VHH binders against Abasic site processing protein HMCES (HMCES). Designs and how they scored, part 88

Target 1, 269 residues: Abasic site processing protein HMCES (HMCES), of Homo sapiens (Human) (q96fz2)
Amino acid sequence: CGRTSCHLPRDVLTRACAYQDRRGQQRLPEWRDPDKYCPSYNKSPQSNSPVLLSRLHFEKDADSSERIIAPMRWGLVPSWFKESDPSKLQFNTTNCRSDTVMEKRSFKVPLGKGRRCVVLADGFYEWQRCQGTNQRQPYFIYFPQIKTEKSGSIGAADSPENWEKVWDNWRLLTMAGIFDCWEPPEGGDVLYSYTIITVDSCKGLSDIHHRMPAILDGEEAVSKWLDFGEVSTQEALKLIHPTENITFHAVSSVVNNSRNNTPECLAPV
Key: E = the ipSAE of ESMFold2; O = the ipSAE of OpenDDE; V2 = 0.75 times the mean of E and O plus 0.25 times the DockQ between their complexes.

## First folded at step 11 (VHH)

Design m49 (from m1 with A35G; framework vhh_8pnl_2; at its last look DockQ between E and O 0.67; V2 from the best seeds 0.00; counts 0 for: pae E 3.2 > 2)
Fold by OpenDDE, look of step 12:
Structure m49 (fold): chain B 269 residues (1-269), chain A 117 residues (1-117)
Amino acid sequence: as target 1 above (269 residues)
Amino acid sequence: QGQLVESGGGLVQPGGSLRLSCADAGFDFSSYDMGWYRQAPGKERELVARITSGGYTNYADFVKGRFTISRDNAKSTLYLQMNSLKPEDTAMYYCAAGLEYEDYDYWGQGTRVTVSA
């Protein structure tokens, strides 16, 4: 996964992240650094995206079922990194393969500390190689959405009004991530950064791309992944697998340019 | 997004030089790790050189300073300067790009390098 969409306004995003804590109380996640949230239809690595994480990471003795929402840098910078420039990392940390997560120090260490997060997105993009051409067809991949009587398929949103309705109740894609905290050697603010855990693609996506994000489907999966206080690493890792509960549609080549940030990026062609 | 397209391969004499290029029209690889791989007839594909998005480079042991990998992010182009070529360097050379450690998402079709007297 190298591109995502996360364009919802902050308030809408927050509401979409409503959850029940361990006590069954309905809650909204509290924001950390809300000003770092930059909505975009075209999110690339090194940009900031909102993630969910347990409150226990910030507050001692907090209920670990409580959630915080925070923009973090896409591309994990490990805490032990001693260079002043994160670009000097000797390996790419945009994604983390699920099968080797425990073999890589950069991912194993933060995971062992319970630094699990849920990366939020409208969906993610992948490019299919077209046979016989040098062109790739991009696809937007997301959770199936509930068809409201008035909102046709994302493809049928012929009017701006219909488009807005589609997003009012949008089910966000919830991807399993690992985050870490890096303190620059020269001082400054602590950098929070994340990697997306990837798995082999489900059968439905296999023709598009061979890998996909580890998607946490449902509140239980999300809760267990986040709750590092009660759920062990071993148990959490059982949640990491391909899912067929996704849909996709072809989009325009507009998304190819990471600078393009318009609804056209995810619009069906 | 285009395909990774390799170019610059050809026939060269031992001791000669080639510069390989890999480009994808319309694809921004600035965030990707990129690498050159080669596959000789009857051999497995092997890493020649890699370069991270940040410019960190790594070379296979057989390179021994003869090759230089570089990238131009503005042009979305990867290069492999190959000097002091040897017959054993004869192979199909492939460009690769990826966002995962040692896993590449995209591969070129390859460019053939033949080193022969």
Scores: ipSAE 0.645, ipTM 0.835, lowest interface PAE 0.9, mean pLDDT 91
Fold by ESMFold2-Fast, scan of step 11:
Structure m49 (fold): chain B 269 residues (1-269), chain A 117 residues (1-117)
Amino acid sequence: as target 1 above (269 residues)
Amino acid sequence: QGQLVESGGGLVQPGGSLRLSCADAGFDFSSYDMGWYRQAPGKERELVARITSGGYTNYADFVKGRFTISRDNAKSTLYLQMNSLKPEDTAMYYCAAGLEYEDYDYWGQGTRVTVSA
C-alpha cells in the first residue's frame, strides 16, 4: 500500500469515527493538531494522514479504550534515528510486512511500547499489471458500503454524482498501523509517524496485486488493536491477516500522478 | 499505463561500460526505494545496488567503485552506470521498487547484459 484517498472534511471524518468506549458510552475521537489534517483524493508517503490511537498514549491516567484522532507522517521515523533530517533515513518504512514485523528493530521497538494505531482512509489504490502489455490498471479498493435509498447505489458502473452522495455515510477503511515518536536532536516538536502493516492479498485481490494492507474489519478488531493497555502485542498481532470483506473498481490513470487531487482519482472508469 | 521497463542492456567487451535505465511512464515513484538486481543463469537473483527515496545509496561489494546508481524523479527514471565490466557481470538485470527495506513489490521484465569471455 503506497497510495490512499482521505478526502472527507474534518467534521464528516470525525463523525465517521464515532465509537463506544469500554463502558458502552457513545463518543467521538478527540483531535490533536486538527490543522495538520489535509484532505486529499491522492495521498502519498511522507504526507500526513489521520490515525486513531489510544488516549492513554497522551494522558497517563486515561481510559485506554478512549480514542484520539491525529494527523501523522506516513513513513515511520524510529525514535532512535540520530540524524536531523528524516529524509536521510537509510531505508523505507512506508509499509511493514506482517511476517517480519517482530524481526525488524524499527517496528519491534514501538510495538513493544504499545504504539499501535488505526490508519484511516476512504480506500487505497493499487496498480494491476496488464498481461502482455507495458501498462498498469489502477483500482480503488475500499470496504463494501451500505446502500441507502437517498444516496443511491454504489459500484463500478455508478456515476460521479452518485459517488458524491455516498460520502455522508461512508464506511472508512481501517488499516493496522504502527507509529513511533521521534525527537529532533536539535530541538523542536516531536514527530509522530506511522507505517502500514501489509499481508498477502486475499483471493479477491490477488489478480490486482499480491500484497494488501492489514485491514481491521469492524469495531471489535479496531478496539483490540488500539487498546494497548489491555491487549498485549502477541494478542493484537492475531488480528493481522488478509480479509475478503473488500471491494474495488477500476479508475482512470489520473491517479497515477500524486499531484492530481480531484474526485476523478477515485471515480469509476 | 505505468510499468517498470528496463533498457540499455547489450553486448560489451571486458572493461567496457553500459548505462541501464528503468522507466515508468507516468507513475510517480519518488516515494519508493528503487534497486537493481541481477540473475545469472542457474543462480538466484542478487542485489546489485539500491537507492532510497531520500537518495541514500548502497552497493553490493562486488560492484563497489565500478557501478553508480542514480534516479531522476522528474523523469520517473532509475539508472545504473556500469563501468569496468567483467565477464562475471553477465546476467539479466532487473529494476525493482518498494515501500519497505529490501522488500520490493514492483519488478521489471529485465534487460540482458553480456560481457565477452
Scores: ipSAE 0.641, ipTM 0.820, lowest interface PAE 1.2, mean pLDDT 89
Fold by ESMFold2, look of step 12:
Structure m49 (fold): chain B 269 residues (1-269), chain A 117 residues (1-117)
Amino acid sequence: as target 1 above (269 residues)
Amino acid sequence: QGQLVESGGGLVQPGGSLRLSCADAGFDFSSYDMGWYRQAPGKERELVARITSGGYTNYADFVKGRFTISRDNAKSTLYLQMNSLKPEDTAMYYCAAGLEYEDYDYWGQGTRVTVSA
């Protein structure tokens, strides 16, 4: 997984993240650094995207079931990194394979500290090779969405009314991630950064690509992954598996260039 | 899986040079770690050289300064300059790209390099 869409305005995104705490109280996540949120139809590694994490990461004695939402850098920068420029990291941390996560110090260490997050997106993109050509067919991949008389087509979001029909009640894709905190040697704010855990693709996606992000399907899975105060690393890792509860449609090659940030990136072809 | 396309292979005499290229015409790999692997018949695929999106490089011990990996991020193209070629370098050479350390999700079909008198 190396490309996502996360284009919702902050207020719409926040409402889509409504949740219940362990006492059953309905809540919205509290933002950190909201001004760093950069919505786009075409997010790539090194960009910031919003993630959910437990409030306990920020406040001693906090209820670990309460959620913070914060933009973090895609591409985990380990806390031990010594250079001043994260692009000088000697390996790519955009993704983290689930089958080797406990063998890689860049991921094992923050995971052992309970640094689990949920990466939010409208959905993700993946490219399939077509028979008889070297051309790729990109797909937009996302949770199945509720269809109603009010609902619109993804491709018809060219006015405020049509956009609202599709996106106002969109079910955000929730991917399992690991984050770390890095203090730049020259000073400045602590850098929060994340990796997306990957698994073998489900049968429904195997003709598109052999890997998929580890998707947390439903509030129980999301809550358990986030709650490092009550859920051990060993138990949390049992949540990491492929899911068949996923849908997709073909999109145009506009998305291929990461500089293109338009609704056409995810519009059905 | 994705398809990277290698080019530049061929037949060369010992001591000669070749320049391999790797790209995907429709896809931007600029954020990927990339690498060259090789495989002789009946042998396991082995790393030749790797380069991160930021330009950090690493080489297998057998390279001994003879090969140079490089990339042009504006063109999303990976290169391998191979100098002082030896018969032992005869293999299929594969381009790979990935988003995790030493883990590559995309592979090419390979380009053949043959070093013989």
Scores: ipSAE 0.397, ipTM 0.728, lowest interface PAE 3.2, mean pLDDT 89
ESMFold2 (binder alone), look of step 12: mean pLDDT 80; pTM 0.815

Design m5 (from q7 with T28D; framework vhh_8pnl_2)
Fold by ESMFold2-Fast, scan of step 11:
Structure m5 (fold): chain B 269 residues (1-269), chain A 117 residues (1-117)
Amino acid sequence: as target 1 above (269 residues)
Amino acid sequence: QGQLVESGGGLVQPGGSLRLSCADAGFDFSSYDMAWYRQAPGKERELVARITSGGYTNYADFVKGRFTISRDNAKSTLYLQMNSLKPEDTAMYYCAAGLEYEDHDYWGQGTRVTVSA
């Protein structure tokens, strides 16, 4: 996973993240640094994306089931990184493999500190290799959605006009992430950055790409991944596996250029 | 075809030079770490050179000073400039691309380099 869409306005995104805490109270996540949120149809590594994380990371004695939403840099910068410029990191941390996550210091250390987050997106993009050509077919991949005006699911067969109206009740994709906190040596604000955990593709996506993000399907999985105060690293890692509850449709090559940021990037073709 | 397409291999005399290329249009090349690996007959595949998305380069000791890895993000192409070639450099050379620490999502089918005795 190396490209997502997360275009919802801040208020719509916040409402899409409504949840229940451990006491059954209905809540919206509380924002940190909301001004750093930049909606886009075409988010690449090193851009900021909104993530959910436990309030306990910021407030001593907070209920660990309460959630913060914060923009974080995509591409984990380990807390031990000594250079002044994060782009000088000597290895890529856009994704981390589920099968070796406990063997890599960059990921094992923040996991040991409970630094689990849920990465939010409208969906993600993958490029299918087409036989007989060097060009790939891009696909937009997302949770199944419900039509707002009618019973039924939205899909590739729906008109472009219907796609423009779906966003009010869009079910956001919720991907398992690990984050870390890095203090610049020259001073400045703490940098929060994340990686997306990846797994082998499910059967439904295997014809598009051999890897997929670890998707947390439903509030039970999301709450257990975030709640580092009650759920151990060992128990949380049991949530990391391929998911079949996913859908997709082909999109135009407009999405190929990460500078393109328009609805055409995710519109069905 | 494989995940990535290598080219530029061939037969060269000791002390000669070759430039390998690796291309795969259609993904966000600039976001990927890229690497060259090689495998000689009967031996394990080994890392030759790596270049990160940020441009940091790393070389195996046995090629340092002779090989140069570079990338052209506008052309979505990775290069390996190989100078002062030795018979020991004879191998199949593979291109790899990844978004994960020390792992690669994409691999090429390889291009053959033969350095004559």
Scores: ipSAE 0.532, ipTM 0.768, lowest interface PAE 1.8, mean pLDDT 88

Design m50 (from m1 with R50K; framework vhh_8pnl_2)
Fold by ESMFold2-Fast, scan of step 11:
Structure m50 (fold): chain B 269 residues (1-269), chain A 117 residues (1-117)
Amino acid sequence: as target 1 above (269 residues)
Amino acid sequence: QGQLVESGGGLVQPGGSLRLSCADAGFDFSSYDMAWYRQAPGKERELVAKITSGGYTNYADFVKGRFTISRDNAKSTLYLQMNSLKPEDTAMYYCAAGLEYEDYDYWGQGTRVTVSA
């Protein structure tokens, strides 16, 4: 997973993240650094994306089931990194394999500190290798959506006009992430950065790409992944597996260039 | 199997030079780490050089000072400039790309380099 869409305006995104805490109280996540959120149809690594994380990471006595939403850099910079420039990091941390996450120091250490987050997106993009051509076919991959006005799930068969209405009630893709906090040695603001955990593709996606992000399907899975105060690393990792509850449609090559940021990037072709 | 296309291999005499390229039409590689691996007959595949999305380069000790890895994201192309070639450099050379720590999920089919008198 190396490209997402997260285009919702901040207010719409916040409402899409409504949740219940452990007490059963309905809540909206509280923002940190909301001015760093930049909506885009075409988000690449090193850009900031919104993530959910436990309030307990910021407040010593907070209820670990309460949520913060914060923009974080995509591409985890380990807390132990000694250089002043993150671009000097000697390995890519855009994605983290589920099968080796406990073997890699860059991921094991923050995971041991409970630094689990849920990465938010409209959906993600993958490029299918097409035999007999040099070009790949891009696909937009997302949770099945409910069509409020027409009693059914939205899909590639729907008109562009119908897609304009769906965003008000869009079910955001919720991907399992690990984050870390890095203090620049020369001083400056603490950098929060994340990686997306990846798993083998489910059967439904295997013809598009052999890997997929670890998707947390439903509020129970999201809550358990975030709640590092009550859910151990070992228990949380049981949530990391392929999911079949996903849909997709082909999109135009406009999305190939990460500088293109228009609705055309995710529109069905 | 292969998802990247290598070119530029061939036969050269010791001390000669070759430039390998690895391309994928239309795909934006700018966020990917990329690498050159090689595999000599009867040996395991080994890392020759890598370049991160941020431009950090790393070389195997046996090619330092002789090989240069570079990338052109506008052209979606990775390069390996090979100078002062030795018979020991004879191998199939593979291009790789990935977004995971020390793991590459995209590989080419390889281009053959033969260094002989």
Scores: ipSAE 0.551, ipTM 0.767, lowest interface PAE 1.5, mean pLDDT 88

Design m51 (from m1 with N58D; framework vhh_8pnl_2)
Fold by ESMFold2-Fast, scan of step 11:
Structure m51 (fold): chain B 269 residues (1-269), chain A 117 residues (1-117)
Amino acid sequence: as target 1 above (269 residues)
Amino acid sequence: QGQLVESGGGLVQPGGSLRLSCADAGFDFSSYDMAWYRQAPGKERELVARITSGGYTDYADFVKGRFTISRDNAKSTLYLQMNSLKPEDTAMYYCAAGLEYEDYDYWGQGTRVTVSA
């Protein structure tokens, strides 16, 4: 996973993240640094994306089931990193492999601190290799929506105008992430950054790509992943596995250039 | 545009030089860590050199001081400058790209390097 769409306006995104806390109260996540949220149909590594995390990370004695939504840098910078420039990291942290997450210091340490987050997106993009040619076919991959649940196409959105209407009730893709907090050695604001955990591709996606993000399917999985006050690392990692509850459709090569930020990036072709 | 494509391999005499290139297959090159691997006849594939998205470079001990890895993000191209080539450097050289530490999801088809008199 190296490209997502997260284009919803802040108010629509916030409503799409409505949830119930441990006491059963309906809530919206509380924003941190909302001005850093930049909606885009085409988000690449090192850009900021919205993530959900437990309120307990920011407030001592807070209810660990209550949620904050915050933009974080895609590409985890470990808390122990001692250089002044994050680009000096000796390895890529855009994605974190599930089978070695407990073996890598950069991921094991924040995981041990409960720094689990849920990465939000409309969906993500993958590029299928086309054998016998130098062409690649991009696909937009997302949760089945109530109007498209049984197909890889948006059934009620067969035109650009109708496509936009489905966003009001869009079910956001919820990917398991790990974040860390890095304090620049020369001073300045704490940098919050995340990685997306990856797993082997499910049967339905195997013809597109051999890896996929670890998707948390449903509010129970999302709640358990976020609630580091009640759910141990060992128990939370049991949520990390491939899912078949996913759909996709081919999109145009417009998405290839990360500077292109239009609905055409995810429209079916 | 469909995959990583290596070029620049060939036959050279011991002590010679070659410059390998790897062209990006139409994805976001600047975000990826890149590497050169090689596989000699009858042997396993081994890491030769790597360069991170941020420009950090690392080399296998057997090429340190002789090979230089570099990248041109504007051209979406990875390079391997090979100097003082030895018969032991004879192998198929593969370009690799990834977004995970030590895991490369994208591989080229390889370019052959032969070092012999």
Scores: ipSAE 0.602, ipTM 0.809, lowest interface PAE 1.5, mean pLDDT 88

Design m52 (from m1 with N58Y; framework vhh_8pnl_2)
Fold by ESMFold2-Fast, scan of step 11:
Structure m52 (fold): chain B 269 residues (1-269), chain A 117 residues (1-117)
Amino acid sequence: as target 1 above (269 residues)
Amino acid sequence: QGQLVESGGGLVQPGGSLRLSCADAGFDFSSYDMAWYRQAPGKERELVARITSGGYTYYADFVKGRFTISRDNAKSTLYLQMNSLKPEDTAMYYCAAGLEYEDYDYWGQGTRVTVSA
């Protein structure tokens, strides 16, 4: 997973993240650094994306079931990194394999601190190898949606009012992530950055790509992944597995260029 | 990531040089770690050299001092400069790209390098 869409305006995104805390109260996640959230149909590594994490990370005695939403840099910078430029990190941390997560210091250390997050997206993109050609076919991959209209149909959502209908009740993709906090050696603001955990693709996606993000399907899985105050690392890692509850459609090559940030990036073709 | 296309392979005599290129049709090249692997007939695929998105390089012991990996993000192209080639370097050479530490999701079809008198 190396390209996502997360284009909802801040207020719409916030409402899409409505949840119940452990006490059964309906809540909206509270924002940190909302000014750093930049909606886009085409988000690449090193850009900021919104994640959910437990309020307990910021308030020592907070209810660990309460949620914060915060933009974080995609590409985990370990807390121990000593150089001034995060782009100089000696290995890629855009994704983290589930099968070796406890063997890699960059991921094991933040996991031991309970630094689990849920990465939010409209969906993600993957490029399928096409037999007999050097070109790849991009696909937009997302949770099955409750259909008032066939939102995946060609041309159904290409006008502004049709796009509003598609996104009114969109179920956001919720991917398991690990984050860390890095203090620049020269001083400055703490950098929060994340990686997306990956697993082997489910049968439904195997023809598109052999790897997929670890998707947390439903509020029970999301709550357990976030609640580092009550759920141990070992127990949380049991939530990390492929899911078949996913759908997709082919999109145009417009998405290939990460500078393109328009609805055409995810429109069916 | 787009399709990876290797080129530059060929027949060369021992002691000769070749420069391999790997062109990416995608527009997100700069975000990926890139690597060159090789596979000789009847042997397993092995890592030759790796370059991270940030420019850090790694070389297998058997090529240190002879091969140089480099990347040009503006041209979305990976290079492998191979000097002082030996018969043991004969293999199919593969370009790889990934977003996970030492795990590569995207692979090219390979370019053949033959080192013989």
Scores: ipSAE 0.483, ipTM 0.758, lowest interface PAE 2.1, mean pLDDT 88

Design m53 (from q72 with Y104F; framework vhh_8pnl_2)
Fold by ESMFold2-Fast, scan of step 11:
Structure m53 (fold): chain B 269 residues (1-269), chain A 117 residues (1-117)
Amino acid sequence: as target 1 above (269 residues)
Amino acid sequence: QGQLVESGGGLVQPGGSLRLSCADAGFTFSSYDMAWYRQAPGKERELVARITSGGYTNYADFVKGRFTISRDNAKSTLYLQMNSLKPEDTAMYYCAAGLEYEDFEYWGQGTRVTVSA
C-alpha cells in the first residue's frame, strides 16, 4: 500500500468516526493538531494522514477505549533515530510486513509501548500488471458501501453535486497501523509518524496485487486494535490477517501522478 | 506503482563498462527504495545494490568499488554504473522497487548483460 485517498472535510471525517467507548457511551474522537489535516484524493508516503489512537497515549489514567484522531506522517521514524533529518533513515517504513513485524526493531519497540493506530482512508490504490506488457492498470480499493437512494454510488457520480452525495455516509477504510514518536535531537515539536501493516492479498484482490494492507473490518476489531490498555500485543496481532470484505474498480491513469488531486483520481473508467 | 523498464544491457568485453537505467512511469518514485538484482544461468537471484528513498546506498561485496547505484527523482530513473566488468557479471539484471522494510514488491522484466571476449 503506497497510495490512498482521504479527502473528506474535517467535520465529515469526524462524524464518520463516531464510536462507542467500553461503557457504551456514544462519542466522536477528539482532534489533536487538526490544522495539519490535509484532505486529498491522492496521498503518498511522507504526507500526513489522519489516524485513530487511544486517548491513554496522551492522558495518564484516561479510559483506554476513548479515541483521539490526529494527523501523522506516513513513514514511521523510530524514536531511536539520531539524525536531524528523517529523510536520512536507512530503510523504508511506509509499510510493515505482518510476518516480520516482531523481528524488526523499528516496529517491535513501538508495539511494545502499545503504539497501535488505525489509519483512515476513503480507500487505497494499487496497480495491476497487465499480461504481456509492462503497463499497469490502477484500481481504487475500498469497503463495500451501503447504498441509499440519496447517497448514490461512486460509479454513478457524474457531477460535483452527485460526488458530494456519494460521501454523505461513506464507510471509511480502517487499516492497522503502528506509530512512533520522535524527538528531533536539535529540539522542536515531537514528530508522530506511522506505518501500515501489510498482509498477503485475499483471493478477491490476488489478480490486482499480491499484497494488501491489514484491514480491521468492523468496530470490534478497530476497538481491540486501539485499546492497548486492555488488549496485549499478542492478542491484537490476531486481528492481522487478509479479509475478503473489500471491493474495487479500475480508475484512469490520472492517479499515477501523485500531484493530481481531483475526484477523477477515484472515478471508475 | 508504475511500470519499471530496464535498459542499457549488452555485450561487452572484460574490463569494459555499461550503465543500466530503470525508468518508472512517474508514479511516486521518490518514495520508493530501489534496487538492482541479477540472476545468472543456473544461479539464484541476488541483490547487487540498493538505494533508499533518502539516498542511502549499500552494495553486495562482489561489486563494491566497481558498481555505483544512483537515482534521479526528477526523471523517475534508477541507474547502475558498472565498471571493470568480469565474465562472472554475466546475468539478467532486474530493477526492483518497494515500500516495505528491505523488501521489494515491484519488478521489471530485466536487461541482459553479457561479459565475453
Scores: ipSAE 0.552, ipTM 0.790, lowest interface PAE 1.7, mean pLDDT 89

Design m54 (from q72 with Y104L; framework vhh_8pnl_2)
Fold by ESMFold2-Fast, scan of step 11:
Structure m54 (fold): chain B 269 residues (1-269), chain A 117 residues (1-117)
Amino acid sequence: as target 1 above (269 residues)
Amino acid sequence: QGQLVESGGGLVQPGGSLRLSCADAGFTFSSYDMAWYRQAPGKERELVARITSGGYTNYADFVKGRFTISRDNAKSTLYLQMNSLKPEDTAMYYCAAGLEYEDLEYWGQGTRVTVSA
């Protein structure tokens, strides 16, 4: 996974993340650094994306089932990194393989601290190689959406007036992530950054791409992944596996250039 | 699954130079870690040079001072400038790219380099 869409306005995104805490109380996640959230149909590594994480990471004795939403840098910078410039990292941390996550110090250390997060997106993009050519076909991949008059599938909204209704009840893609906190050696604000855990592709996506993000399908999985106060690393990792509950459609080559940030990036062709 | 396409291989005399290119279509090229690997006849595939998305480079000891890896993000192209070529450099050269820590998930089909008198 190396390209997503996360374009919802902050208020719509917040409502899409409504949840219940451990006591069954309905809540909205509380924002940290909301000014750093930059909606886009075409998000690349090194940009900021919104993630969910436990309030307990920020407040001693907080209820670990309560959620914060915060923009974080895509591309994990380990807490132990001693250079002043993250670009001097000798390896890419955009994605983290599930099968080696406990073997890599950059991921094992933050995971041991409970630094699990859920990466939010409208969906993600993958490029399918077309047989017999060097041409690649991009696809937008996302959770199946409940079909209603108001929220319908993207294909159901064929006028500008109806387009806005698609997103009101959009089910956001929830991907398992690991984050870390890095303090620049020369001073400055703490950098929060994340990686997306990846798994082998499911059967439904295998013709498009051989890898996929680890998707947390449903509130039970999301809650267990985030609740590092009650759920151990070992138990949380049992949630990391391919899922078949995913859909997709072909999109225009407009998405290929990460500078392009328009609805055409995810519109069906 | 992206496809990388290598070019620039060929036959060259010892002491000569070649510039290999690897083109990527579509994906966010600038975000990849990229590398050149080679596989000599009868041997395992081995790392020649790596360049991170941030531009950090590292080289196998056997090519240090002779080969230079570079990237042009605007052209979505990776390069390997090979100078002072030796018969021991004869191999199929592969371009690789990835976003996963220490794992490169995309591979090209290779371009052949032969260094022979």
Scores: ipSAE 0.394, ipTM 0.720, lowest interface PAE 2.9, mean pLDDT 88

